# Designs tried in a protein design chat: VH-VL binders against Iron-sulfur cluster assembly protein CyaY (cyaY). Part 28

Target 1, 110 residues: Iron-sulfur cluster assembly protein CyaY (cyaY), of Azotobacter vinelandii (c1dj52)
Amino acid sequence: MSLTEARFHELIDDLQQNVEDVFEDSDLDVDLENSAGVLSVRFENGSQLILSRQEPLRQLWLAARSGGFHFDYDEAGGRWICDASGDSLGELLARVTLEQIGEELEFPEL
Key: E = the ipSAE of ESMFold2; O = the ipSAE of OpenDDE; V2 = 0.75 times the mean of E and O plus 0.25 times the DockQ between their complexes.

## First folded at step 19 (VH-VL; framework fv_miptenalimab)

Design y2 (from x6 with heavy chain T31D H52L; at its last fold request DockQ between E and O 0.74; V2 from the best seeds 0.71)
Fold by OpenDDE, fold request of step 20:
Structure y2 (fold): chain C 110 residues (1-110), chain A 121 residues (1-121), chain B 107 residues (1-107)
Amino acid sequence: as target 1 above (110 residues)
Amino acid sequence: QVTLVESGGGVVQPGRSLRLSCAFSGFSLSDSAVGVGWIRQAPGKGLEWVALIYWEDDKYYNPALKSRFTISRDNSKNTLYLQMNSLRAEDTAVYFCARITWQNDFLFDYWGQGTTVTVSS
Amino acid sequence: DIQMTQSPSFLSASVGDRVSITCKASQDIKRYVAWYQQKPGKAPKLLIYYASYLQSGVPDRFSGSGSGTDFTLTISSLQPEDFATYYCQQYYSTPWTFGQGTKLEIK
């Protein structure tokens, strides 16, 4: 593994906190729950995003209406990158948010 | 306790229609990132994905079967359906109902025991 | 559609043996591969997901490896209950497709 468990956990905590901050600072009505490495974002329309810490491969997984996405941490760029699309976590979060609730939201630090 | 129970299988002639049911418990399609779908297995053959209802009411089909098969659900009854029209001999198979969820990367983690459909003249 | 070519179709082995089953995808599917075990008259059972993640409750003698186009399911030491048919599945894109299966029989 490229990341230690401690570093991985730190990175996950940071990104989940960042996601929470972005939604809390927005005008969106969202219900946020973070427990045991799983961050759940529930929108007003009932749709949901689930960001889960995945220990075995040191990944962040995103469950959205459009499917499941898997992110690896790119140390060089300091970003989480989707293994399938090459998109950043921020880009995908913005996209799925738009798709699910029709609102534009940016995640500039992700 | 997650359970899925298929029903509705039987012997039908080619060109006829049949509707399968899958009663499930221990989860709901209203739950977070949950789906339910159909997978079939012809006698002595492998597995073939048929259709899926995923999150809310998104429906996905095997393109080879989309024109003849329709997947639907009744959330009030926790029941999944598969309407099969214009049945062919090659549709003969055991039809399984199975669940997907985000916890297992949206793979089929719980299955019913299947219901048998036989299409023959 | 993405094709999953599974090999071998039949495999004979003894209890205690180390065995491997392979699947080759027709294109790069990253790690979006699952493995199932099926016994006669029963539904398939999920063993591995995302190429190498062990499903909860599955013995650790089962393992998965691979990325891109080549994937392998390994049983480190066969137990009597492991004789069954195994299938790989890709879920990189729809339609989801399965390998043709490998029947693991007792020698």
Scores: ipSAE 0.891, ipTM 0.951, lowest interface PAE 0.6, mean pLDDT 95
Fold by ESMFold2, look of step 19:
Structure y2 (fold): chain C 110 residues (1-110), chain A 121 residues (1-121), chain B 107 residues (1-107)
Amino acid sequence: as target 1 above (110 residues)
Amino acid sequence: QVTLVESGGGVVQPGRSLRLSCAFSGFSLSDSAVGVGWIRQAPGKGLEWVALIYWEDDKYYNPALKSRFTISRDNSKNTLYLQMNSLRAEDTAVYFCARITWQNDFLFDYWGQGTTVTVSS
Amino acid sequence: DIQMTQSPSFLSASVGDRVSITCKASQDIKRYVAWYQQKPGKAPKLLIYYASYLQSGVPDRFSGSGSGTDFTLTISSLQPEDFATYYCQQYYSTPWTFGQGTKLEIK
């Protein structure tokens, strides 16, 4: 059964809060902005991560230095899964953060 | 408003070099979610991707052209360049400059009107 | 390199018709296809990305569908201004490649 619009937005709100919490709890100097449902994480070197919601397909999209990534929510596993690679959102966030700023962060709930 | 304007095209002999310029406004390559690139179209033919700069210096090339073409930029002038060396007849085309952003999944959403390169003996 | 094969090469239709243009990829590219419209003497314009998302400012009579290897651009009610050549493009893997184009002629 497809994800309802209301549940989709709640899931996105929850994941964005989780990402904000991980960066806020880190010692990293990042600029976090959540505006109009789009979360932007800007690093000291000027690069950023952008997490946006794509309501028509009920997807989360991540824009990173290495490109754009598109995630479907896996209800059974309770995680967002990249349509191209099968990586979880947490795995991909950890990878792109390491690539962009050389820092090892974990997103274990994603 | 986003604009891109190409220049530097012309008629050249095979084996010569040419540098194209693309002056753009309404965005900056200092934003890591933005890129600009070159696409060409031979007379009566379809579109062919040439090269792309994404963010500050992440460069991507069509492998068929990589040995002869170099993409570069000057962010202080909002200008993208394409250096084309060892030109051949098959390089005859209209060369378009185009932008990508995260908002449209990194696809070419704004295009210049193109500059024509003709390589003839 | 991923090949994109469009069909038909030419399409003739009347104002008000529903028309479809297809594009087949040489391998599974998920939903990583875009569609562009190009009028004579002009640069292409992005219509659709990620198989089905309409670019800002594109009329909602345009729609895209498909995944995997088979993709379709549909115009639900053809208008005179839709006379153009249409290109699909894959962006799953470099080099990014385009179909050969479909010229749409209005009867």
Scores: ipSAE 0.621, ipTM 0.885, lowest interface PAE 1.7, mean pLDDT 91
ESMFold2 (binder alone), look of step 19: mean pLDDT 91; pTM 0.925
OpenDDE, look of step 19: ipSAE 0.774; ipTM 0.926
ESMFold2, fold request of step 20: ipSAE 0.517, 0.479, 0.457; ipTM 0.860, 0.845, 0.845
ESMFold2 (binder alone), fold request of step 20: mean pLDDT 91, 91, 91; pTM 0.921, 0.923, 0.919
OpenDDE, fold request of step 20: ipSAE 0.890, 0.696; ipTM 0.951, 0.914

Design y3 (from x6 with heavy chain Q103M; at its last look DockQ between E and O 0.70; V2 from the best seeds 0.00; counts 0 for: pae E 3.0 > 2)
Fold by OpenDDE, look of step 19:
Structure y3 (fold): chain C 110 residues (1-110), chain A 121 residues (1-121), chain B 107 residues (1-107)
Amino acid sequence: as target 1 above (110 residues)
Amino acid sequence: QVTLVESGGGVVQPGRSLRLSCAFSGFSLSTSAVGVGWIRQAPGKGLEWVAHIYWEDDKYYNPALKSRFTISRDNSKNTLYLQMNSLRAEDTAVYFCARITWMNDFLFDYWGQGTTVTVSS
Amino acid sequence: DIQMTQSPSFLSASVGDRVSITCKASQDIKRYVAWYQQKPGKAPKLLIYYASYLQSGVPDRFSGSGSGTDFTLTISSLQPEDFATYYCQQYYSTPWTFGQGTKLEIK
């Protein structure tokens, strides 16, 4: 079954909080902004990540230096999976963070 | 107001080079998830993707054109360029410049009116 | 390269008609499809992205559907300004490729 709106919102809120926590717990200088379902992560070098909820499709979209990614929630695995690559959100966030600022971060359970 | 204006088109002989320019305004390629690119259309034909640049200077090319075409930008001038070398008759087309943004899933949401390139003997 | 086969190439219809244009991808491209409208002597205009998202400013009589390999652009009630050429595009992988186009003419 498809996610309900309420469940989707809950998942997105948790996701964005987890992402924020990872960056806040890191030694990185980041500017975090969350507004209207869009979480923006701006790094010291000016590059950024944009995580936006897409309610109509119950997806999470990620904009990074290398392009855009679309994620579906996998209830069985409890993770967000890219519709194109099959990679988890955590894997992609780790990859794009490394690409953009040269730092290794782990995003577990995403 | 987002605007893109292409220039540099003209009539050239096969084997010659030509550089197109695209002056854009109403947006910046600085830090936001935006890009700019080229799409061409031969007379009476469909659309063909040529190349585009994302905001952090990542370049993507149509493999069929990569050896002859080079995309570049000057952020200080808000200008996109397309260097075309070893031009062929089949390169005859209207060349459009267009913006890419994350808001539209990294697609071409604003286009210029195009500049015409004619390659003929 | 991913091929986008658009159908039909030509379509005649009247104002008020419901029309559909289809695009078939040579492989599974999920929902990475866009639709454009182009009028003679003008640049293409983005209508739909990610298969079904309506571009801002585009009338809601336009809609997109499909996933995997089969995609459809639908105009629920044709208006005089809708007669133009339409193109589908895949952006699942580079090189980005377009359908050959559908010319929608007035009957």
Scores: ipSAE 0.681, ipTM 0.912, lowest interface PAE 1.0, mean pLDDT 94
Fold by ESMFold2, look of step 19:
Structure y3 (fold): chain C 110 residues (1-110), chain A 121 residues (1-121), chain B 107 residues (1-107)
Amino acid sequence: as target 1 above (110 residues)
Amino acid sequence: QVTLVESGGGVVQPGRSLRLSCAFSGFSLSTSAVGVGWIRQAPGKGLEWVAHIYWEDDKYYNPALKSRFTISRDNSKNTLYLQMNSLRAEDTAVYFCARITWMNDFLFDYWGQGTTVTVSS
Amino acid sequence: DIQMTQSPSFLSASVGDRVSITCKASQDIKRYVAWYQQKPGKAPKLLIYYASYLQSGVPDRFSGSGSGTDFTLTISSLQPEDFATYYCQQYYSTPWTFGQGTKLEIK
């Protein structure tokens, strides 16, 4: 890993803000909370998404109903990439949102 | 403080049923990112995953056990249950209740002390 | 089902020694391995998850490494309280499975 601690936190802050913006710009009734660097998205049906930062490995972790997903930052592509599947964060967020609440959302910057 | 306390173990004959309970405190299963599960350990043997509840209604079972074992919960009592039917000698084990949370990648971070089930004639 | 094979089954070492326990998965499980410590008559305690991430409250003499199929738990300076049996666990796919255990005896 070549990411500095400061750069890592900047990248996580940016992605969390992008996620918040997508949900805030939607017409969905969603409870957003960002506390201690952890973003929680709680849906009307009681399910949620949790985006947390794992500094020792410079990773983003996503907890969704379908499982836990771990992302490394690909500096060349400017994207967070799932270590198990190769999906981008945006692709995976769209998939799990559709699975959990049946809504089609896009995360084009992720 | 998080605590889990198992009960309901005992000595039973093969073919009988037994229901284990796990009373917990310091957390609630009402949150969708917290779960509780059962792990067992036969005498002198290693650990074996039995079942867990990840969300309020999502249940996962060891395929070898799912035809005989049923996991359930009662939110009003903060209690997890394991119904074990058609018990066999190989089900003799200490049964542990343990918490699962997103903070530890959905692994068992807090454990009870266990309750012993002995199946013998 | 994914088999987890630990090596060695038994290990005897002195206080202050550096010891390592290995775990081999029957298929690629990326980094989805956890390590537990179990003292006699007690419940297991989570030490390491996601191959190398140290659980809160666990002494930093414990560390984990590896990815793919080969994983290692290391204790950098063995203490008397580290006498226990150690288990690896995969959580890449259900059913979740554990290694057979490594019993660590302290001289």
Scores: ipSAE 0.375, ipTM 0.807, lowest interface PAE 3.0, mean pLDDT 90
ESMFold2 (binder alone), look of step 19: mean pLDDT 92; pTM 0.933

Design y4 (from x6 with light chain T94Y; at its last look DockQ between E and O 0.70; V2 from the best seeds 0.00; counts 0 for: pae E 2.2 > 2)
Fold by ESMFold2, look of step 19:
Structure y4 (fold): chain C 110 residues (1-110), chain A 121 residues (1-121), chain B 107 residues (1-107)
Amino acid sequence: as target 1 above (110 residues)
Amino acid sequence: QVTLVESGGGVVQPGRSLRLSCAFSGFSLSTSAVGVGWIRQAPGKGLEWVAHIYWEDDKYYNPALKSRFTISRDNSKNTLYLQMNSLRAEDTAVYFCARITWQNDFLFDYWGQGTTVTVSS
Amino acid sequence: DIQMTQSPSFLSASVGDRVSITCKASQDIKRYVAWYQQKPGKAPKLLIYYASYLQSGVPDRFSGSGSGTDFTLTISSLQPEDFATYYCQQYYSYPWTFGQGTKLEIK
């Protein structure tokens, strides 16, 4: 299998670190928590983003105010892609952050 | 320990209103990835989604019912409500309250036992 | 609205049988299907989500498969407690809709 269990977890760890870095480098007052491989981003208004890993299908799942999103890793493009919409993880994160807190944030590596 | 208990059902004449309540425990709507909603089942029939709400008052309705039904909540009482106006015979059903969480892909994982609404002259 | 059509409407089987219930969506819904079990006088119970994920506490004799428009719930060896009505549900788009149900009865 080209996306082994170890490779999958490395890719998820990398994307979670990228998300943490974007929020840490921002002016936003957020509470970042990574526990048991689940990253939670809690905004000052109490809303959250939750990034969790779903190993059976090797997917990243994003829970946001607007619902749940499921991402497959596209090795050719080096990005996580939503199975329903075709949006990249970075595009979805930017959209839901704007929706939840009114802030424009970019995730250029995602 | 998750429980949901519906109440407020009864027999009512067409054109009247009812408000259903769902008291829940073992979880809180203060988290953004948790919700609660209503599903109904007419006698001898299948399941029909009515509405659900997330903790930030994000409400989603079956469009066939939205003109007459309103979902709401009171977090201080851990209670979900369904206001049903202009009731019709076809609204006769058992109304279930159910929880939604992100861990089960936002599907109904815990259900109450339902409350019966009968619309009859 | 997305219509979910189940077949058969009724299924008669014996303890120990392998049974399958199918659900067809009116359009491509990817893997966005759930399956519920309901016994008379009781609330539904979630069995399967995202076409094939088994809900915690559900016996492994239950399985789900399919993608796109055609989905199947399978019980590999029927037990006495499995006689119930089964519903599929799509959650690809609002409004969320259910199949009409399949009643599984004792032969």
Scores: ipSAE 0.523, ipTM 0.860, lowest interface PAE 2.2, mean pLDDT 91
Fold by OpenDDE, look of step 19:
Structure y4 (fold): chain C 110 residues (1-110), chain A 121 residues (1-121), chain B 107 residues (1-107)
Amino acid sequence: as target 1 above (110 residues)
Amino acid sequence: QVTLVESGGGVVQPGRSLRLSCAFSGFSLSTSAVGVGWIRQAPGKGLEWVAHIYWEDDKYYNPALKSRFTISRDNSKNTLYLQMNSLRAEDTAVYFCARITWQNDFLFDYWGQGTTVTVSS
Amino acid sequence: DIQMTQSPSFLSASVGDRVSITCKASQDIKRYVAWYQQKPGKAPKLLIYYASYLQSGVPDRFSGSGSGTDFTLTISSLQPEDFATYYCQQYYSYPWTFGQGTKLEIK
């Protein structure tokens, strides 16, 4: 079964809030911008992460230094899973953050 | 206006080296989720991915060409380069420079008109 | 490497026709497929990305579909300017690879 638009939007909102909280609770100097379903994370070194809502496909898209990633919500597991690698969004965010700024962050339940 | 203009093509003998340049404008590789890359097309043949660079200088190569080709960029000049060494006849092709952007799922959305490289004895 | 096999290699059609070009991947590549149009002496033009997303500025008579291994580019009603060579591309994994191309000619 596919997600409803309302449920999808709710999940994206929760996801983006969770990501924002992780960065805000960290000691990292980050610039966060959330507008029209797009969350932008700009690090001190100028690198960035972009998490964008893709409503037609009910996906979350992530742009990182290493490329783009597409995530589907797994209702059973309550996590976002990359369609290509099978990795969770939390795992991938942790990895790309480490790659881009050399800091270790955990993104639980994503 | 996004534009890409290739240069440096020509006729060279096998074993020689050649460096291609791609001057681009209308976008920057500094902080945006963009990249630039090379795609080539042999005469009367299809397209072949050569290499590309993302905005933070991550480089990706066609494994078949990695040992001989080097991709690089000069952000201050908005120029992409392709250093080609030990050229072979099969490297004869039109070499296109193209932009990659996350808005198009990191695909080649703008292309130059290409520069021709001919490798012959 | 992932192989992209296009069919047909050549296609003859008339203005107003509905035509489809298929691309088959050698393995499951999810939706990581793009389509390009190329006219003689010109650079390729991006038409479709992620299997079904229409590139900005591309007429909506072009559409893409498919997931997994089988993908299709469809032109609902051919226009004179649509006669060209079309290529599919996978970007699921490196190296990125293209189909061999489909030349769409006027009948």
Scores: ipSAE 0.685, ipTM 0.914, lowest interface PAE 0.9, mean pLDDT 94
ESMFold2 (binder alone), look of step 19: mean pLDDT 91; pTM 0.931

Design y5 (from x6 with light chain S52K; at its last look DockQ between E and O 0.37; V2 from the best seeds 0.00; counts 0 for: pae O 5.8 > 2)
Fold by ESMFold2, look of step 19:
Structure y5 (fold): chain C 110 residues (1-110), chain A 121 residues (1-121), chain B 107 residues (1-107)
Amino acid sequence: as target 1 above (110 residues)
Amino acid sequence: QVTLVESGGGVVQPGRSLRLSCAFSGFSLSTSAVGVGWIRQAPGKGLEWVAHIYWEDDKYYNPALKSRFTISRDNSKNTLYLQMNSLRAEDTAVYFCARITWQNDFLFDYWGQGTTVTVSS
Amino acid sequence: DIQMTQSPSFLSASVGDRVSITCKASQDIKRYVAWYQQKPGKAPKLLIYYAKYLQSGVPDRFSGSGSGTDFTLTISSLQPEDFATYYCQQYYSTPWTFGQGTKLEIK
């Protein structure tokens, strides 16, 4: 099944809410902003994660300290998969969060 | 209006050092998801990536240059630097400063006009 | 290091022509390619990123395509201001590398 525009935005909205929930449920002091379909996570040390949507390609893009990462949705696995590395979004988010603030977080639904 | 202006180029002998500056305006490296970097172009040749630095001070270098070149910044002056040591004739080039943003997938979207470094004996 | 090979090195064309410039990567770089335009004595300008996205302010006569190892920049109807040198760049991995350039001249 190809990913319609509506389904794509629904999936991105869901993943962004999941990321917000993980950080809000944590003990971490973070500033969360979701504006114009872009989620920004700013850590206390000033570093950021930015999750944006690229509708023409049906991709999620993650900007982290180490660079930019691009994810396709894998319908079979129900997860967003990095097109360069094959990591799930949850694996990549956990890695970059550990790199940027030294905290171990899990994103088991991603 | 994003502007980048390079300076500090000149004629130097092989083995000497030179520091380039890039004064930028219209963005801040301390408060946005952005980076800045250096790209060079030898006379009549193509483009070569030198180094870049992200807003969180992570630095990336062309491995061929890493032993001799150091990128740094002064956020209070909105200025990027390139320290070039042990200069060689092959380092003769126009050195461009360019901005990197997440909106363009961390590619060089605004460039300065360059400063010329000539290394000759 | 990933090598980027542009073809042709030199291209003569007339205003109104459709032209294509190709770039081949030495390994699979997915869509991590950009295209730049450089006029004599000027800095490069970003045209295309991630193989097909147009940079803001770039006319829609420019387009990019490709994935994997083969990439194409196309100008659908040349204008006088399009005569310049064009570079592709990979950013799949450091060191970031550029093609050697394609000079597009008036026939």
Scores: ipSAE 0.048, ipTM 0.705, lowest interface PAE 4.9, mean pLDDT 89
Fold by OpenDDE, look of step 19:
Structure y5 (fold): chain C 110 residues (1-110), chain A 121 residues (1-121), chain B 107 residues (1-107)
Amino acid sequence: as target 1 above (110 residues)
Amino acid sequence: QVTLVESGGGVVQPGRSLRLSCAFSGFSLSTSAVGVGWIRQAPGKGLEWVAHIYWEDDKYYNPALKSRFTISRDNSKNTLYLQMNSLRAEDTAVYFCARITWQNDFLFDYWGQGTTVTVSS
Amino acid sequence: DIQMTQSPSFLSASVGDRVSITCKASQDIKRYVAWYQQKPGKAPKLLIYYAKYLQSGVPDRFSGSGSGTDFTLTISSLQPEDFATYYCQQYYSTPWTFGQGTKLEIK
């Protein structure tokens, strides 16, 4: 079943807010920018994470140093799942954060 | 209108250095999820990724070229640079500048016409 | 590094023909494949991204398919302006690598 545009927009907003909260609650020095459906997370070492809304595809895309990833929303599980690996967005965000800055963060709701 | 224009190509001897420039318009590297990179093509050969830089100063290099090539940008001038040191004959190629955006899965969607670099004794 | 083996290297066809170009990756790269078109003396043009999504402005006679290791670019009905060299690219991991190219010539 396909998500409506409105529902998709709401989910993306919630997701990005959740991600922002996790970083803001952490001890990490991060610069957060959210504009036009693109959330940018900049770390101290200059590396970044980009979470972008892909409305035509009803996907969330993540760009990290290790590559790009595409996520679909799983209504049943209430989580975003990578369409290629089956990993959750939370798992992947934790992984790429660790890889890029060597810090462990948890994103349990994603 | 997105445009990219490469310059700085020429004929140089092996061991010399050369700096390429790419002036772009219609977008800015200060925008999130935007990047610019270099791709080269030897005469009659295929495409080879050289390096790209995202917004801010996040740089990625072809490991084979990282020790000799340096990518940089000047956002105030909307210009991308490629510093090439210790040039070799195999570096002879057309060097393309291209934009990267999240709208196209972070791929090169707009390209310049390229600038030719010839390394010969 | 991930190798992209493109085939055929040369392809002769006529206007109106259905043609396919294949690219095989040395490992599973999911759907992280792009296709480009390049004409002589010109820069490459992005046609397909993420294996099957058509770049804006590209005619729908172009299509992409595949996942894992095998990918295909298809032109359903070849037009005169389609004679060019085509390249596949993987962006699953750095370094990004391209196929050797396929030169599509008029028969």
Scores: ipSAE 0.018, ipTM 0.725, lowest interface PAE 5.8, mean pLDDT 92
ESMFold2 (binder alone), look of step 19: mean pLDDT 92; pTM 0.935

